# Ledger of designs, part 1: VH-VL binders against q09564r761to987

Scores and structures below are computed, not measured.

Target 1, 227 residues: q09564r761to987
Amino acid sequence: QIGVSGSRGMKNKQCIRQVRVENTFGFIDGGSNSYMSSSICRFMTSYLKENVSMDIRSILLRCHCELGEEGERLGASVMIIRVHEKRLEIASTGTMSAAIARNQKLKMIINGRYEIDDDEYSRIREAHGFVDEENRINGVIGSSRQIGHFSTFPVVLPTHSYRNIQLNEQIEGLIVGNNMIWNMLSIDDLNSTFHNNRSPIVVAKKIQDQLQSYDYGGNSNILVLRR
Structure headers, positions and changes below count from the first letter of each chain, unless a header shows other numbers; Kabat numbers aren't used for antibody chains.
F, E and O are the ipSAE of ESMFold2-Fast, ESMFold2 and OpenDDE, as the mean of both directions, binder to target and target to binder. V2 is 0.75 times the mean of E and O plus 0.25 times the DockQ between their complexes.
[cut] marks letters that were taken out.

## First folded at step 1 (VH-VL)

Design m3
Fold by OpenDDE, look of step 15:
Structure m3 (fold): chain C 227 residues (1-227), chain A 122 residues (1-122), chain B 110 residues (1-110)
Amino acid sequence: as target 1 above (227 residues)
Amino acid sequence: QVQLVESGGGVVQPGRSLRLSCAASGFTFSSYGMYWVRQAPGKGLEWVAVISYDGSNKYYADSVKGRFTISRDNSKNTLYLQMNSLRTEDTAVYYCAKEGYDFLSGYYFDYWGQGTLVTVSS
Amino acid sequence: QSALTQPASVSGSPGQSITISCTGTSSDVGGYNYVSWYQQHPGKAPKLMIYEVSNRPSGVSNRFSGSKSGNTASLTISGLQSEDEADYYCSSYTSSSTLVFGGGTKLTVL
């Protein structure tokens, strides 16, 4: 039912990590910092174990608040997924995306590849931040929506998206991955991979292999849930 | 290391009964569907029976329906095949096979036992 | 259900590439991506070589590959070696929620 695949690519360390505590999954993308991702993973794991029923939105915010000094200049994208019998909850900040498989089609439900629209741009500028030609915040940060980066407040905020999806028999599964997966692979490609393979492990692996086939040398992490 | 070891094969007369066993190890037995597949001497593979991970669902090939019963004891990591009213055409090597995926049955077998020979002859 | 159709035999020389076909119907091979291939040496149990049309299990040589077009699945063995000499069986999930095997193909390495 669960498939996971991760790769450091050509990088020295893994900056994207996953957490699982019972029916709750955590996805942490620390960008280029492996310490941040590791730290958040440790915290989230411990916190989830002790607070299993806590609202995932609150957990995400707690991750932000508990970063301490390391959060001054560092940040991360965080997605938390909780699977219930009849519903699926997702809280996400940053650049990660999730797609649900329903009726033989993948549908994006969380899109971490959001464009900075005029409103967000104005907000950033008003906060005395800027967006460079590569769409980085202040020339360094990957997203204006992340946990951490306290020193940039209020340029970067832990603004999150929340989804509460009713599960029915038409829902076949879920794919979660960091932004590069969705940049390099089309939703149709992912859909094909998901529905052409039964094992979520194989699905995750094949997605990873596809990334590699495009000579992607960065970090990647994939979570596949299949009913 | 996944291991499947069949036993219980032998020579029997038509109309008699025989019970096969398959001892499983190296994986969570209770999580996987299990199969019996047989192969007559010099012939191809034939699906015989399948049982779900918890034993709640069983399916049989038409050729053995009403005569064969598949069962399992998850506490003992053992699969069984009770064969009644045996016929000469039931002569075959009987293989125990593990389901490749634990959520849906009937797709593929990732591991096979060595097989046990059942010979039905007068 | 009737067995899937395989050639009775195929042959090739070492280093060559050979393909074994497995033809079914829209109710099995053509209807699902759940075709598997098994290798069986004389006196041995079958071994999984390919599952779900084109997936290769760990430990299986990358010389083995699978594909499907319409109602026909194919197993390709590249760089043929003497050890590849064996019987090969395809299988497929069916619309009846059952499994069907092909008749088998004997591969001879010349």
Scores: ipSAE 0.006, ipTM 0.527, lowest interface PAE 11.7, mean pLDDT 90
Fold by ESMFold2, look of step 15:
Structure m3 (fold): chain C 227 residues (1-227), chain A 122 residues (1-122), chain B 110 residues (1-110)
Amino acid sequence: as target 1 above (227 residues)
Amino acid sequence: QVQLVESGGGVVQPGRSLRLSCAASGFTFSSYGMYWVRQAPGKGLEWVAVISYDGSNKYYADSVKGRFTISRDNSKNTLYLQMNSLRTEDTAVYYCAKEGYDFLSGYYFDYWGQGTLVTVSS
Amino acid sequence: QSALTQPASVSGSPGQSITISCTGTSSDVGGYNYVSWYQQHPGKAPKLMIYEVSNRPSGVSNRFSGSKSGNTASLTISGLQSEDEADYYCSSYTSSSTLVFGGGTKLTVL
């Protein structure tokens, strides 16, 4: 079961997109660029339909390689989830995060790259980039790991995180969302919402309602999967 | 084969600082949470601290909160414990322990090092 | 003071079955399925015997089993052998996002 909720917020256009082809789900966050997210969404949908069994890590990297001229300056966060009968795969680059529910507790399994630790800071400096006081890379980029941004290479890299999760009776589901969800809501709040509701659609809607109570101005997307 | 090797233990006076290291091998270090657990001479096990696989979440026992800092360097496969303002009650063998078989198993310790002794005395 | 209560000692003869209890609260043992058990021989590091209440890791004898009821977890050792003589600790996740151990139980094989 799937519950999805999203909002444009104060933005004029939707910059965060969702895709589903069979058992594979994609999340694309183009930041402030609706064209970027729409372009990646169309490519991923088409590519998955033609390559339904392709490794999600390869699909993610292919999304990077197939960006056109706009990929020189712009980028996007991408997360791909594939649900199998006995396992769950997640591949992600950018600022989106995921948490899995197990034994009545929600635990982060993919942390979005919106903060820069000391090792990443050093890497960026060695690559002749810089991080400003607002944690923006070269004054404008919100993540050091995203697809696109070809002109910054090797400052911003499309390197992905990957998880292969064996499904057992203790695994109850997962929550996926852009960084706004994880910035505005605590893991404990999300845990309570997930476990107090059996319907993933209700869980997604309640999370969206909570975000809107903060008068959030940006796009949001929430995916809830429940076993 | 999974191997955890603690180092940095020794004898120090109260109020001083000490830094423990744990070198990890035989598994993908960056995929697992890591723990410090201690055992005072002749006493039971006491959890000290935990750090998530990517270092983004850290939790501490009340007895060490504000004095100890857990950290990790995933590029060097090394876990650290910075121990400040040491007290005689901190005297113990300190074990490095790996979170379960996958990062989702959490909250148990499937592999342990042999420990490093920290003695805090005047 | 330990948050989880274990008996200080338990004894049994070879071939017998024994149980070790681990009692907590609804904020730990009773509220979560994150109870684990560790065996520690003198002078050695602890070894995981049971995780997530009842799961046995690869390489641990099937003579060891775990369960819980309410706020009490139990470790059962059947077919007791002399090498089972050791200290045994339970641990549990808590609602405060911390981990606690029981005080330990010394198992003596007579």
Scores: ipSAE 0.007, ipTM 0.462, lowest interface PAE 13.0, mean pLDDT 81

